# Designs tried in a protein design chat: VH-VL binders against Probable Brix domain-containing ribosomal biogenesis protein. Part 31

Target 1, 224 residues: Probable Brix domain-containing ribosomal biogenesis protein, of Pyrococcus abyssi (q9v200)
Amino acid sequence: MMLITTSHRPTRRTRSFGHDLERVFPNSLYMTRGKKTIQELLMEAYDRGYERLLIINVWKGNPLKMTFIKVHPDDWGYLGYLYLHGVKLQREMGFRGLNPIREDMPLVVTTAKRVGLDHLAFAQVFSELTTGKFVPRGDKSLLSIADKYNTDVLAVIERHPRGIVVNFYRLDVTKERAVGPLINVKIWIMEDGRRWDYKEAFGIKVKPRRKEGEAEEGARKDSH
Below, E stands for the ipSAE of ESMFold2; O stands for the ipSAE of OpenDDE; V2 stands for 0.75 times the mean of E and O plus 0.25 times the DockQ between their complexes.

## First folded at step 19 (VH-VL; framework fv_anetumab)

Design k6 (from r6 with heavy chain Y50W; at its last look DockQ between E and O 0.04; V2 from the best seeds 0.00; counts 0 for: pae O 8.4 > 2, placed apart)
Fold by ESMFold2, look of step 19:
Structure k6 (fold): chain C 224 residues (1-224), chain A 120 residues (1-120), chain B 111 residues (1-111)
Amino acid sequence: as target 1 above (224 residues)
Amino acid sequence: QVELVQSGAEVKKPGESLKISCKGSGYSFTDYWIGWVRQAPGKGLEWMGWIYPGDYDTRYSPSFQGQVTISADKSISTAYLQWSSLKASDTAMYYCARHSGEVTPAFDIWGQGTLVTVSS
Amino acid sequence: DIALTQPASVSGSPGQSITISCTGTRSDVGGYNYVSWYQQHPGKAPKLMIYEVSNRPSGVSNRFSGSKSGNTASLTISGLQAEDEADYYCSSYTSSSTLVVFGGGTKLTVL
């Protein structure tokens, strides 16, 4: 499905998050970034038959951003970005040593029950970013959805007081609760102009300053 | 039967406050969003914002942010739209409407409307 | 402030089919499948006619149908009847801070 890597010089937490994603995106691979360029990563992804490249960007050891890239030899490009409040790892949810999924099955993207329009919209967006299958929830159980679409793995978009949550189920592991990772999204942006910002959605008018900018030697203290 | 019943018409002067209500019945009030939609005389529909009474999550259209307050009291299955200081331009019909969420992601049940007239 | 674009008026004779368009952008109509259509008779509250682009709620005549192509959604009314004379509004989720947007409305006159 996708090749997953990090920005340069990841921490253990960031690598753990990448491996957790490897365990919930069917037929996907976490690859150490090393000194590889974006172009080298794209060629590796293409050679292995992946349609997506996912880069987990970090700041002071925390995964703050997920960048999704379309893999194509002549028409590659950035698809979109998730900016995160944070993540919760599978081991922090009580699950350790899950095996990656190597069977031919889709990732189903759906929602929790009783969500709003922005959650439904993000479920569609997340399915586009991941090549997952978007299935509206309705009154259906996760088990019935999984059975209909012949999968064990679902990404479930959930409500959160200050964001949108993605939580992963592995029904081959347990039918009772999510295994994670949990991803708490604060902003998502698609290159086609679609976007969402939690501050605007919840009526919080103060926006953080943009953090991208010039490269500097030495450490830059993070201020918010 | 599922219904939304709104408070009666109001005639006010500029500068006065107002709180209008929308009472839901026949369904689980806390499981659905309640939206407010304005329709000025002879004009179209404008979404003002909505509230999820289950946890009071409240969202506003930018055009109405800071101009009105949307609230709810889940104990009496009632949503509210409130102005602290009315303007003549607030003269309009105001509808509450239920958003059904995951099954029918649209406004499937509408109140009868509350006409608010603001004149000096 | 961004309204979806609808024609101001449309007319048809009984028995004919008519189509009302609703044009937006990739950030709303084009990017999502959460387009709905509402019918409003004079002096009455709006009524949901179509949701999720093409689905009809229970109790809505099968003469009403919806579709979408690119950034334009369409409401089609076949077998036009006098009772269909009303204002029609489209609505969509939008990625902007507005969240929900309505079209400007279309007055349907049955001749």
Scores: ipSAE 0.352, ipTM 0.746, lowest interface PAE 4.3, mean pLDDT 88
Fold by OpenDDE, look of step 19:
Structure k6 (fold): chain C 224 residues (1-224), chain A 120 residues (1-120), chain B 111 residues (1-111)
Amino acid sequence: as target 1 above (224 residues)
Amino acid sequence: QVELVQSGAEVKKPGESLKISCKGSGYSFTDYWIGWVRQAPGKGLEWMGWIYPGDYDTRYSPSFQGQVTISADKSISTAYLQWSSLKASDTAMYYCARHSGEVTPAFDIWGQGTLVTVSS
Amino acid sequence: DIALTQPASVSGSPGQSITISCTGTRSDVGGYNYVSWYQQHPGKAPKLMIYEVSNRPSGVSNRFSGSKSGNTASLTISGLQAEDEADYYCSSYTSSSTLVVFGGGTKLTVL
């Protein structure tokens, strides 16, 4: 499914988050970033048969951004970005030492019951970013959905007062609770122009953000 | 600012009908449940029911099923609680409150309350 | 029917720690993780103090904490202050039935 890594010199928490994601994305692998360039990562992802490269960007010691990149020899490119309010790790949710999913199963992306259009839109976007399958929730149980699509793992888009939350269920671990990690999304941006901003959604007047230079990880390459 | 603003105090007689309102602002009204909570004088909080304005899914407490009607108009971000025929026992403070029903499974925003007095 | 039982009253002196219990009659698997606590001063609307057993909303003092053991949730107020004198209600949400239940409330007196 995807190769997961971090920015350079990640904190312990960021590494833990990467490992947590490895445990909920089917057929995924967390790899230590080391000194590898994005190009090297893409090559490695391709060689290993992954369709996505996920880079977790760190800011002030915490996961700040998730960058999704399409892995294709002829059509590699950035797909989209998730800017995060924060994350709650699996261990913080009471789950430790979960095994990665090595069985061939889809990631089902769905929503909580009775969510808004923004949540649905994000669920679709998240499915595109992760190569998951979007399934409208309706009034169906998560178990019912999982059974229908022969999966043990669901990403569930949920409401949050300050954004949108992605939570993960591992039905092979527990049927009653989400295992996490819980990802609180502030902003998502797709390369095709689709986007959502929690401030805009909630009518919060956003001071024009000075274009704080997207620290393009790419710009540090040119100075050496 | 996220807030719920309720209609003013009501003084009614037994047998009269009443509809009180709760207007939400500062957030996506359709994305949260609006619950109604009764508090009789000197008594505790009683959940009556709630409505999801997004699709108007309405749920009632068994104790209040058939006794009241909860409705909403999402176009004006307003929820309603109504009685067809008031009783003296309906005298209480009524609160509306916002509930996510998921990540924050609690009433995090409350209206100021509407006092309903039913007396002969 | 889910019922939550609270003590009718608790008291403490300034600076002390007090605990209010909330005991459920039904072990609803999963539903009891959705315990919330509300503070209500006289003539005021309830205020959310704790949700999901132990989480504090923004703006709530760290003197308020929540825990759960078995079917009993507890609200602990440390460093008791005069302003803490109020009624406290526990609540539980049941996702399966989409119902909410409140406890009977506890009157906290600061001596």
Scores: ipSAE 0.014, ipTM 0.528, lowest interface PAE 8.4, mean pLDDT 88
ESMFold2 (binder alone), look of step 19: mean pLDDT 91; pTM 0.939

## First folded at step 20 (VH-VL; framework fv_anetumab)

Design m1 (from q2 with light chain N55K; at its last look DockQ between E and O 0.02; V2 from the best seeds 0.00; counts 0 for: pae O 7.8 > 2, placed apart)
Fold by OpenDDE, look of step 20:
Structure m1 (fold): chain C 224 residues (1-224), chain A 120 residues (1-120), chain B 111 residues (1-111)
Amino acid sequence: as target 1 above (224 residues)
Amino acid sequence: QVELVQSGAEVKKPGESLKISCKGSGYSFTDYWIGWVRQAPGKGLEWMGYIYPGDYDTRYSPSFQGQVTISADKSISTAYLQWSSLKASDTAMYYCARHSGEVTPAFDIWGQGTLVTVSS
Amino acid sequence: DIALTQPASVSGSPGQSITISCTGTRSDVGGYNYVSWYQQHPGKAPKLMIYEVSKRPSGVSNRFSGSKSGNTASLTISGLQAEDEADYYCSSYTSSSTYVVFGGGTKLTVL
């Protein structure tokens, strides 16, 4: 499915997050970034048969951004970005040492029940980014959906006060709850121009950043 | 401070209609589920249902489905619980509580409760 | 039907540790691991003491702890104090049905 890596010099938490994603994306691999360039990563991803390269960017010790790149020798390109409020690791959710999925199955992307249009839109976007299969939730149980599509893994898009949440179910591990990781998304941007911002969606007024530069120009004019 | 403030105590007769309220403050009202919990005198807590004020998604306990109506007005950060026809058995304390939904399924903020007494 | 069973009452002396159990049915599949505990004093609203089996909200005493084994969740109160005398309710969220269920409650008496 995808090759997963990080920016250079990742923190332990970011590495853990990468490993968590390896455990929920079918047929995916986390690889240490080292000194590899994006081009080298793309080549390696291609050689290994992956369709996506995921790069987790770090800010202040935490995952900040997820960058999705299409892997193709003739048509590689950025697909989109997720900007994160934060993540909850599988271990923080009470799950440790989950095995990666090596069986051929789809990642089903669905939503919580009765979500808004923004959640549906993101579910579609997330499926595109991950090569998952979007399935409308309707009134169906997650188990019913999983059975229909012959999968043990689901990404579920949920409501959150600070954005949109992606949570992951591994039905081969437990049917009782999500295993994570939980991904809290504040902004997503696609290369085709589609985007969503939680501040805009929730009507949060962003105080205009005072451009620091305008204060210095005013002081120079009065000294002449 | 994050808080839920409920409407005052009600004394009603059987057959009367009633609508009680729960107002949220100190947080984004549209981003959290609001649940209603019944507690009959000397009895335990019973979950009735909850509503998501952001899109008014409403869910009921099977035991309360069709018995009550949960609604909200996000413009004034208020949730409602209403009866079309009260019964004596509806006598109870009613609490509203904030529930963050499927991600954090716990009631972290509670209203002070509304006592509803239904007697002939 | 989804049900959570609690003992009707428990008692302990000051300074002791007590445990309240909450046992769910198999029908709790989909949310049983989302166990919460609430404290309720007479005439007061419930207070969240534990969420997600073992997590403690800010401002809650570290004397309160939660655990789970199998289908039984437990609330432990260490160093029992007179102020701990209250009713305690467990709750579980069912993610598949998006329902909340409460236990029957346990009356804790401090002797």
Scores: ipSAE 0.015, ipTM 0.531, lowest interface PAE 7.8, mean pLDDT 88
Fold by ESMFold2, look of step 20:
Structure m1 (fold): chain C 224 residues (1-224), chain A 120 residues (1-120), chain B 111 residues (1-111)
Amino acid sequence: as target 1 above (224 residues)
Amino acid sequence: QVELVQSGAEVKKPGESLKISCKGSGYSFTDYWIGWVRQAPGKGLEWMGYIYPGDYDTRYSPSFQGQVTISADKSISTAYLQWSSLKASDTAMYYCARHSGEVTPAFDIWGQGTLVTVSS
Amino acid sequence: DIALTQPASVSGSPGQSITISCTGTRSDVGGYNYVSWYQQHPGKAPKLMIYEVSKRPSGVSNRFSGSKSGNTASLTISGLQAEDEADYYCSSYTSSSTYVVFGGGTKLTVL
């Protein structure tokens, strides 16, 4: 449902991440960027019937940004961006050789149990970015959700001390744990003004740029 | 059956410290967020922050970040709101309330409130 | 806090229907379905009446209903009764600088 590519001249790790995403986004394709322009990529995505174009950007050898673009002949545009702390590849989670999903099934986006509002909000946002189906977790197991929505693949939004994690399950592969990739998000931004930043969420402060003569300023988060 | 019981009213002077409590009963205390909501006399409700007692994940409204401390002791099913130095403007009713996050993403159970009066 | 906009007061007679509005932005009411409504009688704690825009908790009368259009949520009380006289607050998740924001409150008077 997505055409997945990279910035120009991707690293091997970035290509691996793109292929891992191809294996968890149903009916999606990783395409080598080459010299293609964004306009050419949009045309290709539209002609193949993809609703989204995903571009993975590299900085200092790591996939650090994911850009989601709405594919439409008359109404295309940038939807939103994920800035990452990092990723963990499927092979780093112990899974190799998984086949892409070519069956008609939805990506279900849900959460771990007992998450906070920012995780619930991001699950909705991630479903919008990916055209996944957002299903609130409640007390339900992942197996019962997968059965109800006729899917083998779930993106599960999880708590993390310094970010929001997306972890992928392929229940056709194993029912016992995630297969990955794992995506640790530090910032997400939607073009419609919705956003989240881990520094704001966790009370992480950087001192204001100090001008000559000004007093030390800052806020501290107290927690138990 | 499910209940939040708060500590009693407080009369304090500016500069004094204060720690008020909110004890949960009749449910799994560590499975729900506990929020604190301020209501100044004759004014509306103001969210201060909340804590997840399961792992002590704590979030504050920007207006209250660094101004109060929200904490919990899961061994006695109790959440706390604490000031190191009260101001006259802290005079208000303070409610604790339970928030499930994803089940009923709202404050579904409220404590009775703790009136804090800070006289100058 | 970023406050949601509510009318300061509304009034109605017993048996009538009234609606209280709650207006925000795309970062809160418009962008998410995490709008809730609270009823507060004088001297009492707030009580949850509506969550997720339109859902009622167990034990809340079906006279209370909620809806949303664009950036504005609405609480409707049908068959108004004397005991409905109270303050009503909306609340929403916000993805700006605050996780939870309340409206300024609406005093409902039953004539």
Scores: ipSAE 0.484, ipTM 0.792, lowest interface PAE 3.2, mean pLDDT 88
ESMFold2 (binder alone), look of step 20: mean pLDDT 91; pTM 0.942

Design m2 (from q2 with light chain E52D N55K; at its last look DockQ between E and O 0.03; V2 from the best seeds 0.00; counts 0 for: pae E 6.3 > 2, placed apart)
Fold by OpenDDE, look of step 20:
Structure m2 (fold): chain C 224 residues (1-224), chain A 120 residues (1-120), chain B 111 residues (1-111)
Amino acid sequence: as target 1 above (224 residues)
Amino acid sequence: QVELVQSGAEVKKPGESLKISCKGSGYSFTDYWIGWVRQAPGKGLEWMGYIYPGDYDTRYSPSFQGQVTISADKSISTAYLQWSSLKASDTAMYYCARHSGEVTPAFDIWGQGTLVTVSS
Amino acid sequence: DIALTQPASVSGSPGQSITISCTGTRSDVGGYNYVSWYQQHPGKAPKLMIYDVSKRPSGVSNRFSGSKSGNTASLTISGLQAEDEADYYCSSYTSSSTYVVFGGGTKLTVL
């Protein structure tokens, strides 16, 4: 499904986050970035049969950005970006040593109950980015959804005061609660022009921060 | 406080119909599975089935499939267990219980039980 | 048929540790990770003591612990007290059929 890596010189936390994602994306692999270029990564992803390349960018020691790239020799391209408020690792949620999913099953993307239109929109976007399957939640149980689509893994889009949260369920691990990682999304941007910003959505007046240009430049430099 | 309150004891004759109830309070009733468990006198616990009140998804134990009907009314946070025709062998304590999670089979909240006695 | 087998009875003296076993007859993928234990006193509803093999709900004494090895789950009660005298039931989830199964129950006597 997805080749997962990081920017250059990732922190331990960022690496851990990459491994956590490997454990919730079916048939996915975390790979150490090393000195590999994006082109080399794309080639490797293609050779291994992955449809997506995910690059986790680091800022101040934490995951800042998730970059999704379509893997195709003739049609590779950036699909979209998630800017993160932060993440909660599986270990921080009380789960350690989860095994990756090697069985062929879909990543079902759904929402919590009583979510807004923005959450639905993001669920669709997240499914596109991950090659997951979007399933409207309605009043359905997660169990019924999982059964219907023959999956043990669900990404659930949830409300958050500071953005949108993605939480992951591994029903083969526990049915009590989500296993994580928890991803708090601040902004998402698609290459087709679709976007969402929590500040805009929540009516938060953005004081023009002067120097935030440097953080974006650092993320851009790692993409070349 | 999270609670399940069941209807009172029932004394019935064979062949009669019965519907007992379980009302949830203190939590979002639609977000948790409600199961029914039978316990015959001096016997163990038997899972009968459960229902998700949110969409009324219902699952039965093979032993109870077609023997009982589990239903719910989410508007009043109530689950039901019903028989169309009672048998003497249906004499038992019946518990409703909430799953601790949306999918977990662990029952963290239990009703007080409903004693059903079926005798000629 | 999926069944969980428990000993009919166990006994122990106050302060001792006892273990109740629960053995599945069928290995169901994912099902065995969802073992729960219930305590039932006479004339009372069951109480959840352990879930997900080894997790304790809030309010349950740390004297109760759960473990699993192979197809056998175990409930251990340390520092046995008179109040622990009850019936204990294990339960498991069958992932393939989305069913719940209970063990036959174990009567614990505190001597």
Scores: ipSAE 0.025, ipTM 0.636, lowest interface PAE 3.9, mean pLDDT 89
Fold by ESMFold2, look of step 20:
Structure m2 (fold): chain C 224 residues (1-224), chain A 120 residues (1-120), chain B 111 residues (1-111)
Amino acid sequence: as target 1 above (224 residues)
Amino acid sequence: QVELVQSGAEVKKPGESLKISCKGSGYSFTDYWIGWVRQAPGKGLEWMGYIYPGDYDTRYSPSFQGQVTISADKSISTAYLQWSSLKASDTAMYYCARHSGEVTPAFDIWGQGTLVTVSS
Amino acid sequence: DIALTQPASVSGSPGQSITISCTGTRSDVGGYNYVSWYQQHPGKAPKLMIYDVSKRPSGVSNRFSGSKSGNTASLTISGLQAEDEADYYCSSYTSSSTYVVFGGGTKLTVL
């Protein structure tokens, strides 16, 4: 499905997040960045048959951005970006040592029941970014969706007070709750012009950021 | 069977407050978003915002944010649209509509409308 | 002010077919399959005729059909009848405003 790596010089938390994603994106591989360029990563992904390259970027030591790239030797390009409030790792949700999925099964992307338009739109966008299969939730259970589409793994788009959450289920591990990682998205941007920003969605007015070289100050109370 | 019934027409003066209602029946009120749509005389439909009565999550169109309050009381299956100080430009028909966002984003059930007239 | 573009009016004779267009951008009509169409008779509330671009709710005649190409959605009414005379609005999700947008409306006149 995808080759997953990081920006240069990742933290332990960023590597853990990358490995957690490897465990919920079927037929995907986490690869240490080292000194590889994006072009070298694209060639590696192409040679291995991956359709996407995912780069987890850090800022101040946290995995705060996900960059999705279409893999193609002559027609590659950036697809979109997720900017994050934060993540919860699988171990922080009570799961350790899960194995990657090596069977050929799809990632199903769906929503929680009773979501809004921005969640439905993001479920479609996330399926495009990941090559997942978008399945509208309706009144269906996750088990019935998984059975119909022959998968054990679902990404479920959920409401959040200041963001959009992606939560992952591995039904081969447990049918009772998500295993994670949990991704709390604050902004998503597609290269084709589609976008979402939590400040606009929730009517939040934010002061302009300081000039380049200065960081915005404030507490991150809504990251999880 | 499934219905949205709105409160009656209102005639008001500029500066007065107003709260109009939309009562749902025949379905699980807390399971669907309720939207408010404005239609000024002789003009088209404008989406104002919607609320999810299950947890009161509320979203507004940028054009109406800060201009009205959308609320609900799930114990009596009722949504509300409220102005603290009406303006003559608020003269319009106001519809509530059930948004079927669980399956598809569309307004499948509409109230009969509440005509609000604001004049001196 | 994000509005989907519809023709102000369209007309047809009984028994004929007409098509109403609804043009947006990649941020709405082009980027999502959440286009819906509403019929509104004078003095009445709107009625959902088409959702998800091309699906009809229960009770809506198969004379009404919807489609989309690029950034333009279309409502087609076949076998035009006098009762079809009404205003028609398209609607879509829009990512540029994160919410619902309506078209300006089209008055259908049955000649």
Scores: ipSAE 0.156, ipTM 0.685, lowest interface PAE 6.3, mean pLDDT 87
ESMFold2 (binder alone), look of step 20: mean pLDDT 91; pTM 0.942

